# VHH binders against o75319: the designs that were tried, part 247

Target 1, 181 residues: o75319
Amino acid sequence: GNHIPERWKDYLPVGQRMPGTRFIAFKVPLQKSFEKKLAPEECFSPLDLFNKIREQNEELGLIIDLTYTQRYYKPEDLPETVPYLKIFTVGHQVPDDETIFKFKHAVNGFLKENKDNDKLIGVHCTHGLNRTGYLICRYLIDVEGVRPDDAIELFNRCRGHCLERQNYIEDLQNGPIRKNW
Short names: E, the ipSAE of ESMFold2; O, the ipSAE of OpenDDE; V2, 0.75 times the mean of E and O plus 0.25 times the DockQ between their complexes.

## First folded at step 15 (VHH; framework vhh_4orz_3)

Design lf10 (at its last look DockQ between E and O 0.82; V2 from the best seeds 0.66)
Fold by OpenDDE, look of step 15:
Structure lf10 (fold): chain B 181 residues (1-181), chain A 120 residues (1-120)
Amino acid sequence: as target 1 above (181 residues)
Amino acid sequence: EVQLVESGGGLVQAGGSLRLFCAASGFTFSKYAMAWLRQAPGKRREWVALITSGDRTDYADSVKDRFTISRDNAKNTVSLQMNSLKPEDTAIYFCAAQTFPYLNTEYDYWGQGTQVTVSS
């Protein structure tokens, strides 16, 4: 249905580009049917997403949707020029190796195909924080070899909110590196 | 002021060993991956070894199992232990720093280089 996700209003709609990367995190945009349940200033639609990205003088080249539902918005709500990738990711638990691999593969594919531009990889889950932060950090740690604490700090700073889930943080800090192939 | 200063280069016979050092200053060393690159006369500069900010190491196939890269964040240094040296290893060796080594091919900072010569 059109039920607003719990605590969705508490999070900044869009973060900042992570310096040195092409990642930007945001909370899930909501299609028009949700607007009647929101104050005008609380609304965050797919259109609003692109407007906010433009305000940052950036451009989205890919959207990775990590939500485990399709009720929030439709891919048809996005510009045809921006690819949309759905990776169904269960909340609250550490993503499995298949999910991690799918994410890494998508990112690497994008980077390979977009060497001639500076378009961003937009990543979101419901709040654009925990699942989103985990997978972005997992990529930086596993692929870029970044220290876990540095990856986490960078994400938190740019998203404007800190990762909240201790199991995610613990896995990032002390968990094994996941294979990249 | 950012500085990368290499040392430890010199002349060595084939089969010998050298240890290169790079001392860094003027930036947050622990946030960067450190790399060694080399350039032989008449050849392009080539990547030799990498150690990420998370202490992950990587090597060119030509030096794998012979060279070892390591870092000391407390001292802001990176080293390259070179064993079983070959004449083909003769080159100027450069120390370089990079934030994200696999997302980008650009290095943020460079040293001036140190000469390594391996005689037959």
Scores: ipSAE 0.566, ipTM 0.820, lowest interface PAE 0.7, mean pLDDT 94
Fold by ESMFold2, look of step 15:
Structure lf10 (fold): chain B 181 residues (1-181), chain A 120 residues (1-120)
Amino acid sequence: as target 1 above (181 residues)
Amino acid sequence: EVQLVESGGGLVQAGGSLRLFCAASGFTFSKYAMAWLRQAPGKRREWVALITSGDRTDYADSVKDRFTISRDNAKNTVSLQMNSLKPEDTAIYFCAAQTFPYLNTEYDYWGQGTQVTVSS
């Protein structure tokens, strides 16, 4: 169906670039069929995403979609020139090591392919907050050696919303460092 | 104004030890990764050691088990203990800072360097 995801309206559509990184987080864009359920000011389509990124004087070079479904929008709704990668990420549980590795691998591949430009990696789950924040912070902690609280603070500030799921926060703060490669 | 100032360089006999220091000012030191790099005459600058903002360390293979990097966030200093020195370690040693060592391809700040000369 075309049901609006629970609480989706409660979140800012797009965050800000995280300084010193290539990351920007956003909630899932919704294709035109969802707009009958939304007031005009509530709409956030794939086109709206790209307009908002352009308004920030940024450009997307990759979208990483962490949702378990294809019902929100189709890759055909994205410019052909922007690579799209789906990494199925189980909600409500700390992502497993395979998922974390896939995310790290995707980031590293992007950095190699885009070393001569300043394009961003757009990351989203349904709300662009919990799964998205977890994986971005896990990268900063495991790969960059950043202190957990500093990674979380940076994500929260740039997303415009604080991470909500306590099991994710606890795992970032106190859980084991995961393998990178 | 940001400054990185190296000290502790000099002439030392092969097999000896030397400790380099880097004093930092003008930025939030504890949020930066710190690195040592070196450049021998006629050679490219090469990475030597890294300590992240979270205190994890990494070393070039050529110095592993001989060099130790450490940091003191209270004093805004990073140091490099160099043991079992070889003539091949002769170089100008630079202190450098960057926020995200694996995301960033360039360093934000550099020191002026300090000369280390290891004699036979």
Scores: ipSAE 0.660, ipTM 0.858, lowest interface PAE 1.2, mean pLDDT 92
ESMFold2 (binder alone), look of step 15: mean pLDDT 86; pTM 0.873

Design lf2 (at its last look DockQ between E and O 0.26; V2 from the best seeds 0.00; counts 0 for: pae O 7.8 > 2)
Fold by OpenDDE, look of step 15:
Structure lf2 (fold): chain B 181 residues (1-181), chain A 120 residues (1-120)
Amino acid sequence: as target 1 above (181 residues)
Amino acid sequence: EVQLVESGGGLVQAGGSLRLFCAASGFTFSKYAMAWLRQAPGKRREWVALITSGDRTDYADSVKDRFTISRDNAKNTVSLQMNSLKPEDTAIYFCAAQHFPYMNTEYDYWGQGTQVTVSS
């Protein structure tokens, strides 16, 4: 179906680039079929995503989609020049090691191939907050060696919303580093 | 001037233990993740252990449960306790530092290395 995700309207559509990183988080864009259920100012399509990114004088180089469904938009709705990666990530629970590894691998691969530019890694789940925030923070903590509270604070500030899930926060703060390969 | 100085290496018999130390200076140590890497003769350098600025640790599978990395921010030191050493652990061990900014997987600073030799 094309029902609007619960609480989707409550979140800012696009965050800010995380300073010192190539990450930007956003909520899931919705394809045109959802627009009939939204006020004009509530609409956030793939096209709107790119417009908002451009307004920030940024450019997306990769989109990582963490949603556990494919009903929100199609990869064909994206420019051909921007690769799309789907990592099916179950909500509400801490992502498993395989999911974490997939995310890290994708990010590292992107960085390796995009050393000559400043394009962003766009990451989203449904709300672009909990799953998105966890995996970005997990990467910063595990790969970049950032203190967990610093990573969380940076993400929250840039996304404009704070991580909500206590199990995610707890795992980031007190959980072990996940193997990077 | 940034400096990383390893110590504690040497010759040890298989099954023995060594503790490596790395003394850091010239940078804000507490903001860096610290790592140990090693390079055996004729082999590529490999990652051994990591400790983040938040004291989270990670290990290569080959050394897991035998090696322990720790840090002392007050003394600007990182250590590697190596137990149950094997001949395969013979290598030059390097201390390395990784700092913020994000999205850089390369190490910012390196030590000169210390030789660890494990005899059978």
Scores: ipSAE 0.016, ipTM 0.275, lowest interface PAE 7.8, mean pLDDT 92
Fold by ESMFold2, look of step 15:
Structure lf2 (fold): chain B 181 residues (1-181), chain A 120 residues (1-120)
Amino acid sequence: as target 1 above (181 residues)
Amino acid sequence: EVQLVESGGGLVQAGGSLRLFCAASGFTFSKYAMAWLRQAPGKRREWVALITSGDRTDYADSVKDRFTISRDNAKNTVSLQMNSLKPEDTAIYFCAAQHFPYMNTEYDYWGQGTQVTVSS
């Protein structure tokens, strides 16, 4: 069904742009069929996402959806002008090298195609926290050469919530650098 | 006021060595990637070496295995050890900084440069 994801209400809908990067993280927007189970102030639809991004004086140029389902919203609910990419990412376990590679490739392609603008890559999983934070931090560590703790601190501060899953944190801090290309 | 101040340049014979230094102030040095670039007479400025905030290094092919970049976050300095110098290494060498070297398209801060002259 269309049951509200566990603890989804506990998370801020949209974070802040991570300074110096092209990333912004958010929790999964929920299409109208979920709103029957939400108070008006709890709603966070695809339209609400774009309104909140605009309120920050930002513009999305790509959405990367890390969820392992299509039930939360449909790409047709998004403006036609914003590219959408789904990277199926299983939760609770450290993403495999194929998933990490796909994420890095998508970011690199975006940066090349959007070098003359300041549009953002919006990244979400269900809560916009653990899988989202892991892949963003993995990019900053592997590609940009940022220290793991600095990447994690930046993500946590800009998302407004700290990464929670210890296996993700330990892999970021102590795991191997993954190949980029 | 942000400052990057290069030093250690000079005249050296081919085959010799020289160490450049860049002293940084006015920003959180440990959060920045640092780079050396150089500009030879009549040429465009070219990238030479990079050290990320996480101490990962990268080099232009023309200097690989001869030059070594390093940083000291306690002293807010970056250095470039240049060995086996060639006349084509003659240039003004610049220190530069940016947060995310592969995502950012421009450097945030530049030094004024220091001259390195390698005689045949």
Scores: ipSAE 0.688, ipTM 0.861, lowest interface PAE 1.0, mean pLDDT 92
ESMFold2 (binder alone), look of step 15: mean pLDDT 88; pTM 0.886

Design lf3 (at its last look DockQ between E and O 0.83; V2 from the best seeds 0.00; counts 0 for: pae O 4.4 > 2)
Fold by ESMFold2, look of step 15:
Structure lf3 (fold): chain B 181 residues (1-181), chain A 120 residues (1-120)
Amino acid sequence: as target 1 above (181 residues)
Amino acid sequence: EVQLVESGGGLVQAGGSLRLFCAASGFTFSKYAMAWLRQAPGKRREWVALITSGDRTEYADSVKDRFTISRDNAKNTVSLQMNSLKPEDTAIYFCAAQQFPYMNTEYDYWGQGTQVTVSS
């Protein structure tokens, strides 16, 4: 049903733009049906997301939804002007090569189509932390050639929370570079 | 103030070698990708070589087996070893910097360039 995701309340709703990149990370926004069990200050709806992005003087040009479910909000809850892409990503395993490729392909397509503006790619999973941080860092490492620890530090600082899952961190630091892009 | 200053250019015979250097200051060098580009008279500026902040290197096809890019983060320098030079390599060579070479559409910083002239 309409269960609030475990520990969802513990995370900042929206991070900051990662400097020099087109990325911003956030936790999953929740449609109105979830608000029955939330205090007003705990609510974070699709509308709240866009208000918070605007408060940072930024604009979303794409949302990449990494959740493995459709229950949190509907694309219809988003402005028609913002493209939405779902990449089903399992929540407890390092994402497979197909998932990594889909993410890289989406980023590269966005960059080509948006070369004349400064719009951001918004990326979220349930908490906007582990799967989100993994895929953003994997892009920075594999495509941009950034050192793993520098990518992780940048993500952690801009999200406002550190990556938590050790299997993700270990794969970023010590795993193979994926040349699938 | 950010500066990129190239040196090592000059006149060489075809088949000879040169080593270019670029000294960087005013930014966190180790977090930037560094590139060499060149521009011959009447031609567009073209990319020659790239070294990422993680030390991955890439080369244009025309120079791939002859040129080697390297960096020294302790000295804030990037260099380009150029071997087996051809008259076609004659150009002004520029050092440039950007944080994310595939995401960024422009370079953040440019040097003034150094002339390389290869005579037959």
Scores: ipSAE 0.731, ipTM 0.873, lowest interface PAE 0.8, mean pLDDT 93
Fold by OpenDDE, look of step 15:
Structure lf3 (fold): chain B 181 residues (1-181), chain A 120 residues (1-120)
Amino acid sequence: as target 1 above (181 residues)
Amino acid sequence: EVQLVESGGGLVQAGGSLRLFCAASGFTFSKYAMAWLRQAPGKRREWVALITSGDRTEYADSVKDRFTISRDNAKNTVSLQMNSLKPEDTAIYFCAAQQFPYMNTEYDYWGQGTQVTVSS
């Protein structure tokens, strides 16, 4: 159905580019069928996403969708020029190694193929916060060797919301490094 | 003003050891990866070692197991312990800072370099 996700309205629709990275996080855009349940100012469609990114003088080069459902919007709602990657990621629990690897591989592939531009990797889950923040931070920590607290701080600042899930934070701060291959 | 100042270079015999230092100022040192690079006469500058903000280390194959990179965030310094030095290690050694070493190819800040000469 077109049920609005719980607390979805509470989060900023789009964060800011993370300085020094190609990452930008946002909450899940909702297709038109959800608009009847929203006030005009609450609406955030795929079209709205791209408009907001453009307002920041940025351009999306890839969208990574971490939601565990396909009911929110269709890949066909996106421009053909922007590739869409679905990584089904269960909420509330730390992503498994396979999920982490898929994310890292996608990011690395994008960076390899997009060295000649400055397009962004857009990452979202439902709220664009916990799963999204975890995987972005996990990448920075595991691949870039960034200090965990610095990664978390950077993400929180740019997203405009702080990671909420203690198990995610704990894993980032104290958990083992995951394989990059 | 951002500054990276190398020290510790000099002349050493093959098989000897040197320890290079780089003192950083003017930026949040702890948030940056620090690297050593070197340039020999007539050769391209090459990467030698890296230590990330999370204290992860990486080395070029040519120096692996001979060189050790370390950092002291309290003193804003990065060091390069060079053991079992070879004439091929002769070069100007540079320290450089980079916030995201794998996402960006360019270093944010550079030192002036210090000469290391290894005699046979």
Scores: ipSAE 0.024, ipTM 0.431, lowest interface PAE 4.4, mean pLDDT 92
ESMFold2 (binder alone), look of step 15: mean pLDDT 88; pTM 0.884

Design lf4 (at its last look DockQ between E and O 0.80; V2 from the best seeds 0.00; counts 0 for: pae O 3.5 > 2)
Fold by OpenDDE, look of step 15:
Structure lf4 (fold): chain B 181 residues (1-181), chain A 120 residues (1-120)
Amino acid sequence: as target 1 above (181 residues)
Amino acid sequence: EVQLVESGGGLVQAGGSLRLFCAASGFTFSKYAMAWLRQAPGKRREWVALITSGDRTDYADSVKDRFTISRDNAKNTVSLQMNSLKPEDTAIYFCAAQKFPYMNTEYDYWGQGTQVTVSS
């Protein structure tokens, strides 16, 4: 249904570009049917997403949707020029190796195909924080070889909220490196 | 002031070994990936080796299993152990620093380079 996700209003709609990367994180945009349950200033639609990105003088080149549902918005609500990738990712638990691999593969593919521009990879889950932060950090750690604490700090600072889930943080800090193939 | 200063270059016979060093200052060394690149006369600059801030290493195919990159964050240094050197390895070797090496970013800082000559 059109139930507003719990605590969705508590999070900033869109973070900042992560310096040195092509990543930007945001909370899930909600289609028009949700607006009747929101104050005007609380509304965050797919259109609002693109407006906010533009206000930052950035451009989205890819959206990776990590939510485990399709009820929030439709890919048709997005511009045709921006590819949409769905990676169903269960909340609260550390993503499995397949999910991690799918994410890494998508990011690497985008970077390979977008060497001539500076378009961003927009990543979101429900709140654009825990699942989103984990997978972005996992990529930086596993693929870029970034120190876990540096990756986490960078994400938290740019998202404007800190990763909350201890199991995610622990896995990033002390967990094994996941396969990149 | 940011500085990257290479040392250890010189003349060596084919099959010999050489160890290059790069001393860094003026930036948070531990947060950067460090790379070695080389440029031979009349050729384009070529990437040789990388070590990330998390101590992940990567090598060009031409030097794999012969060269070893390492870093010491306590001393702000990066080194390149070069074994089984070949005349084709003759070049000016540069040390470079980069925040995110695989995210379509450029190198942030460069050294002046050190000459490596391998004679046949």
Scores: ipSAE 0.021, ipTM 0.491, lowest interface PAE 3.5, mean pLDDT 93
Fold by ESMFold2, look of step 15:
Structure lf4 (fold): chain B 181 residues (1-181), chain A 120 residues (1-120)
Amino acid sequence: as target 1 above (181 residues)
Amino acid sequence: EVQLVESGGGLVQAGGSLRLFCAASGFTFSKYAMAWLRQAPGKRREWVALITSGDRTDYADSVKDRFTISRDNAKNTVSLQMNSLKPEDTAIYFCAAQKFPYMNTEYDYWGQGTQVTVSS
C-alpha cells in the first residue's frame, strides 16, 4: 500500500524550462508500486520524467528533491549518471534560512560545475508548486536581483500552475532579501 | 531590433566628473539587468558596474565610492555617474544587458561604446 499524494493528479507532470535560467520544475515522480492505483495516462514515473525532459530537447544534470520523505521513489530509480540531492523542506511554512542557504548553495555549485554545458536543475516537492516555486523565486530575487512579481510570474507561466500558498507569496513580495548566498 | 546607444563620453581633466548614458530599445528594458564595462588600450574588457532589474547595484573594487550606476525604466536608460576620475579610468565604456547576471555567463546585448579620456 502506497497512497497517491493528495491532489497529485491535478497538476501537470513537468513544466517548461524557465527561459534564461537552468531551472525546470515538476511534481514528484512515483515509483512503479504506485501505478496499481493510476490509470495508464495518469502515470508519472522517474522514467516518464526523463522521457518528458528529452521530449523538450533538454537534459537533467541535477535533481533537487524538496520532500520530507523517501517513499515516492528511490534514488536507485534514477539513472546512475544523474546527481540527486535531497533538501528536507518543511511544508506549510516559509522555509527557514538554513533551507534557503542549502538550496542557493546547491544551485551555485551546479552552475560552477556545469559552465560548459546547458543541463538543467530539476526541482520538485510533492506537487512541484509551492515549496518548489518559493525556493526558485527566492533564488531569483536574492541572488539575481529580480523583482518579486517578475520572478513569480515567470515561475507560474513555466510551471503551468500559479503559486497557491499565500504565506509564500506574501514573503516573496514583501519579506526581506536573504543575504546568505 | 535591439539597440543600446551610449553617450556622454569625452575628454576630462583628472579629478573631474562625467555622466554616461545608455539608451535602450527593442526589448523589455525593465526585466533586464544592465551593466557597464570598459576596455583600455591594449587591455581586456573589464566589468565596472551592474544594476539588476530589481535596482540592486554592484561595483568593481577599482570604482567603488567614485562611480554610481542608476536606471530609469520610464525612459529606458541607464547611466553611470563617474566622479574623481583618474587617468587609469581612460577607456571605451560599453553598456550591456543580461537577464540573470549571476547565472548568465554572457551578455545578450552590447552597445557600440563611448570614449572616456582622463588627462594628467
Scores: ipSAE 0.714, ipTM 0.877, lowest interface PAE 0.9, mean pLDDT 92
ESMFold2 (binder alone), look of step 15: mean pLDDT 87; pTM 0.881

Design lf5 (at its last look DockQ between E and O 0.88; V2 from the best seeds 0.00; counts 0 for: pae O 2.1 > 2)
Fold by OpenDDE, look of step 15:
Formats: structure tokens, C-alpha cells, sequence
Structure lf5 (fold): chain B 181 residues (1-181), chain A 120 residues (1-120)
């Protein structure tokens, strides 16, 4: 249905580009049917997403949707020029190796095909924080070899909110490196 | 002011060993991947070795199993142990810093380089 996700209003709609990366995180945009349940200033639609990205003088090249539902918006709500990838990711638990691999593969594919531009990889879950932060950090740690605490700090700073889930943080800090192939 | 200063270069016979050092200052060293690159006369600069901020290492195929890169964050230094040196290893060796080595193609900071010459 059109139920607003819990605590969705509490989070900034769009973060900042992570310096040195092509990542930007945001909370899930909501299609028009949700607007009747929101104040005008609370609305955040797919159109609003792109407007906010433009305001940052950036451009989205890919959207990775990590939500475990399809009720929030439709890919048809996005510009045809921006690829949309759905990776169903269960909340609250550390993503499994298959999910991690799918994410890494998508990112690497994008980077390979977009060497000639500076378009961003937009990543979101419901709040654009925990699942989103985990997978971005997991990529930085496993693929880029970034120190876990540095990856987490960078994400938190750019998203404007800190990772909240201790199991995610613990796995990033002390968990095993996941294979990249 | 950001500085990368290489040392340890010199003349060595084939089969010999050298250890290069790079001292960094002026930036948060521990947050950067450090790399060694080299440029031989008349050739393009080529990547030699990388060590990430998480101490993960990578090497060019031409130096794999002969060279070892390491870092000391407490001293803001990166080293390159070069064993079993060959004449084709002769080049100016550069130290470079990069925040995200696989997402970016450019290095953030460069040293001036140190000459390594391997005689036959």
C-alpha cells in the first residue's frame, strides 16, 4: 500500500557525493500516490531526486535500489537514460554473499562502461542508510582496500547520518573480506 | 604543504637488491593508498606496486614475487623491497598517493622520483 515507511521523514532525502568515489546515497523516493500523506516540504519523489542531484551539479548514471519491495516507485518513473537495478536486500541482517557480489558486480560494470564521464551511482534502500551504507562500505573495503573505519566515517559524513545497525558496523570492522568474483 | 620524498635508489648489479623509501607529509597518510610507479628512458610510466589504506597489496606482473611493498603509518612511510633485480628494472621510481586506487585514474600526490640502475 501507500504507507509511509517508519522514520522515513527523519532522514535527509539526498546525501553528498562521496569524495574520491562515484557513490551518492539517498532515501527511497516515493511515487505520487504517497504525496497525499505528506506535507509539501516532506515530499520526495523520483523527480525531486533528480532535481536535488542537479542542484549539487551532479548527474546520476545508475540507480541501485536495495529495498525489499516494489511499492515505493516504479522504474518507469525514472528517466529512460538512467539505468535502474533492483537488488532485493532484506533489512536488519547483514547481506549475504550473493547480494554483496551482485552489488560489486553492478558497480564494477558501471565503472567499466562509464570511464569517459563522471556520472554517479545512486544507491538507496528505505532510509538510504544501513543497507546502503553497508554495501557501499563493503565495496570500499573489499575492492578498494579502504580501512573499515575510514570507509564508515566517509559514508556517514557524506550521507549526513551515521550507520545505526551494530551488526553491520561489526561486520564491516571485523568481518571477513568477501570474494570479488 | 604536501610532500613525498623518495630515497634508496642507486646502482646495483643484476640479481641484487634495493630498498626504496618514501616519506610522506602534509596529508592524512593512513587514509591513502600508496603506489610505486616507474619510468624507463623512452618508455611510458608504468605502475609497479600498490598498498591500500587497509594494507592490501597488488603488483604488476613484471615484478610480482620479486618486489614487496609495505607501509608504516606511524612513520608516514612506504617502502619497496626490490629483489632479483634485472636490467629492465632500470628506471626512475616514483612514489604516489591516491585515496581510491580503483575508482580514480589519477594520483593525488607525487614524489620527485629516485633513480634505480641495474647493470648487467
Amino acid sequence: as target 1 above (181 residues)
Amino acid sequence: EVQLVESGGGLVQAGGSLRLFCAASGFTFSRYAMAWLRQAPGKRREWVALITSGDRTDYADSVKDRFTISRDNAKNTVSLQMNSLKPEDTAIYFCAAQQFPYMNTEYDYWGQGTQVTVSS
Scores: ipSAE 0.145, ipTM 0.596, lowest interface PAE 2.1, mean pLDDT 93
Fold by ESMFold2, look of step 15:
Structure lf5 (fold): chain B 181 residues (1-181), chain A 120 residues (1-120)
Amino acid sequence: as target 1 above (181 residues)
Amino acid sequence: EVQLVESGGGLVQAGGSLRLFCAASGFTFSRYAMAWLRQAPGKRREWVALITSGDRTDYADSVKDRFTISRDNAKNTVSLQMNSLKPEDTAIYFCAAQQFPYMNTEYDYWGQGTQVTVSS
């Protein structure tokens, strides 16, 4: 249905580019049909997403959608020039190894194809926080060799909200390095 | 003011060893990946070794098992132990820093370089 996701209104729509990376995180944009349930200032559509990115003097070159549903918007709501990738990511639990590997593969492929520009990878789940933050931090830790606490601090600061789910935080801090291959 | 200052270069006979050092200042050293690159006469600068902020290391195939990169965050230094040196290792060696070595291909900071010459 067209029910507004729980607590979706509580989150800043779009974060800031994570400096030195190609990542920006945001909450799921909601297509027009959801706007009947929103005050004007609460709306955050696919068009609003692109306007906010442009206001930051940035450009999206890929959207990675981590939600387990197509309810919120359709890829057709996005400019055809912006690649879209769905990686079905189960909520509540730490993403499994298959999901982590798919995310890493998508990022690496983007970097190869976009080495001559500075476009961003936009990543979202429902709130753009827990699953999104986990996978971005997992990439920074496993691929870039960043210390876990530094990756988490960078994500939290740039998203504008701290990671909330303790099992994700504990896995990032104390869990095993996942293979990149 | 950011500075990377290399030392330890010099002339060495083939089969010998040298240890290069790079002293860093003016940035949060522990949050940066550190790399060594080299430029042989008449050639482009090439990557040699990398150590991430989390202490993971990687090496060019040509130096693997002969060179060892290490870092000391307490002293803000990175070093390169070079063993079994060959004449083809002759180059100016540069210390460099970058935040995300696999995502970015450009370095934020560079040292001035130190000459290593390996004689036959």
Scores: ipSAE 0.676, ipTM 0.855, lowest interface PAE 0.9, mean pLDDT 93
ESMFold2 (binder alone), look of step 15: mean pLDDT 87; pTM 0.886

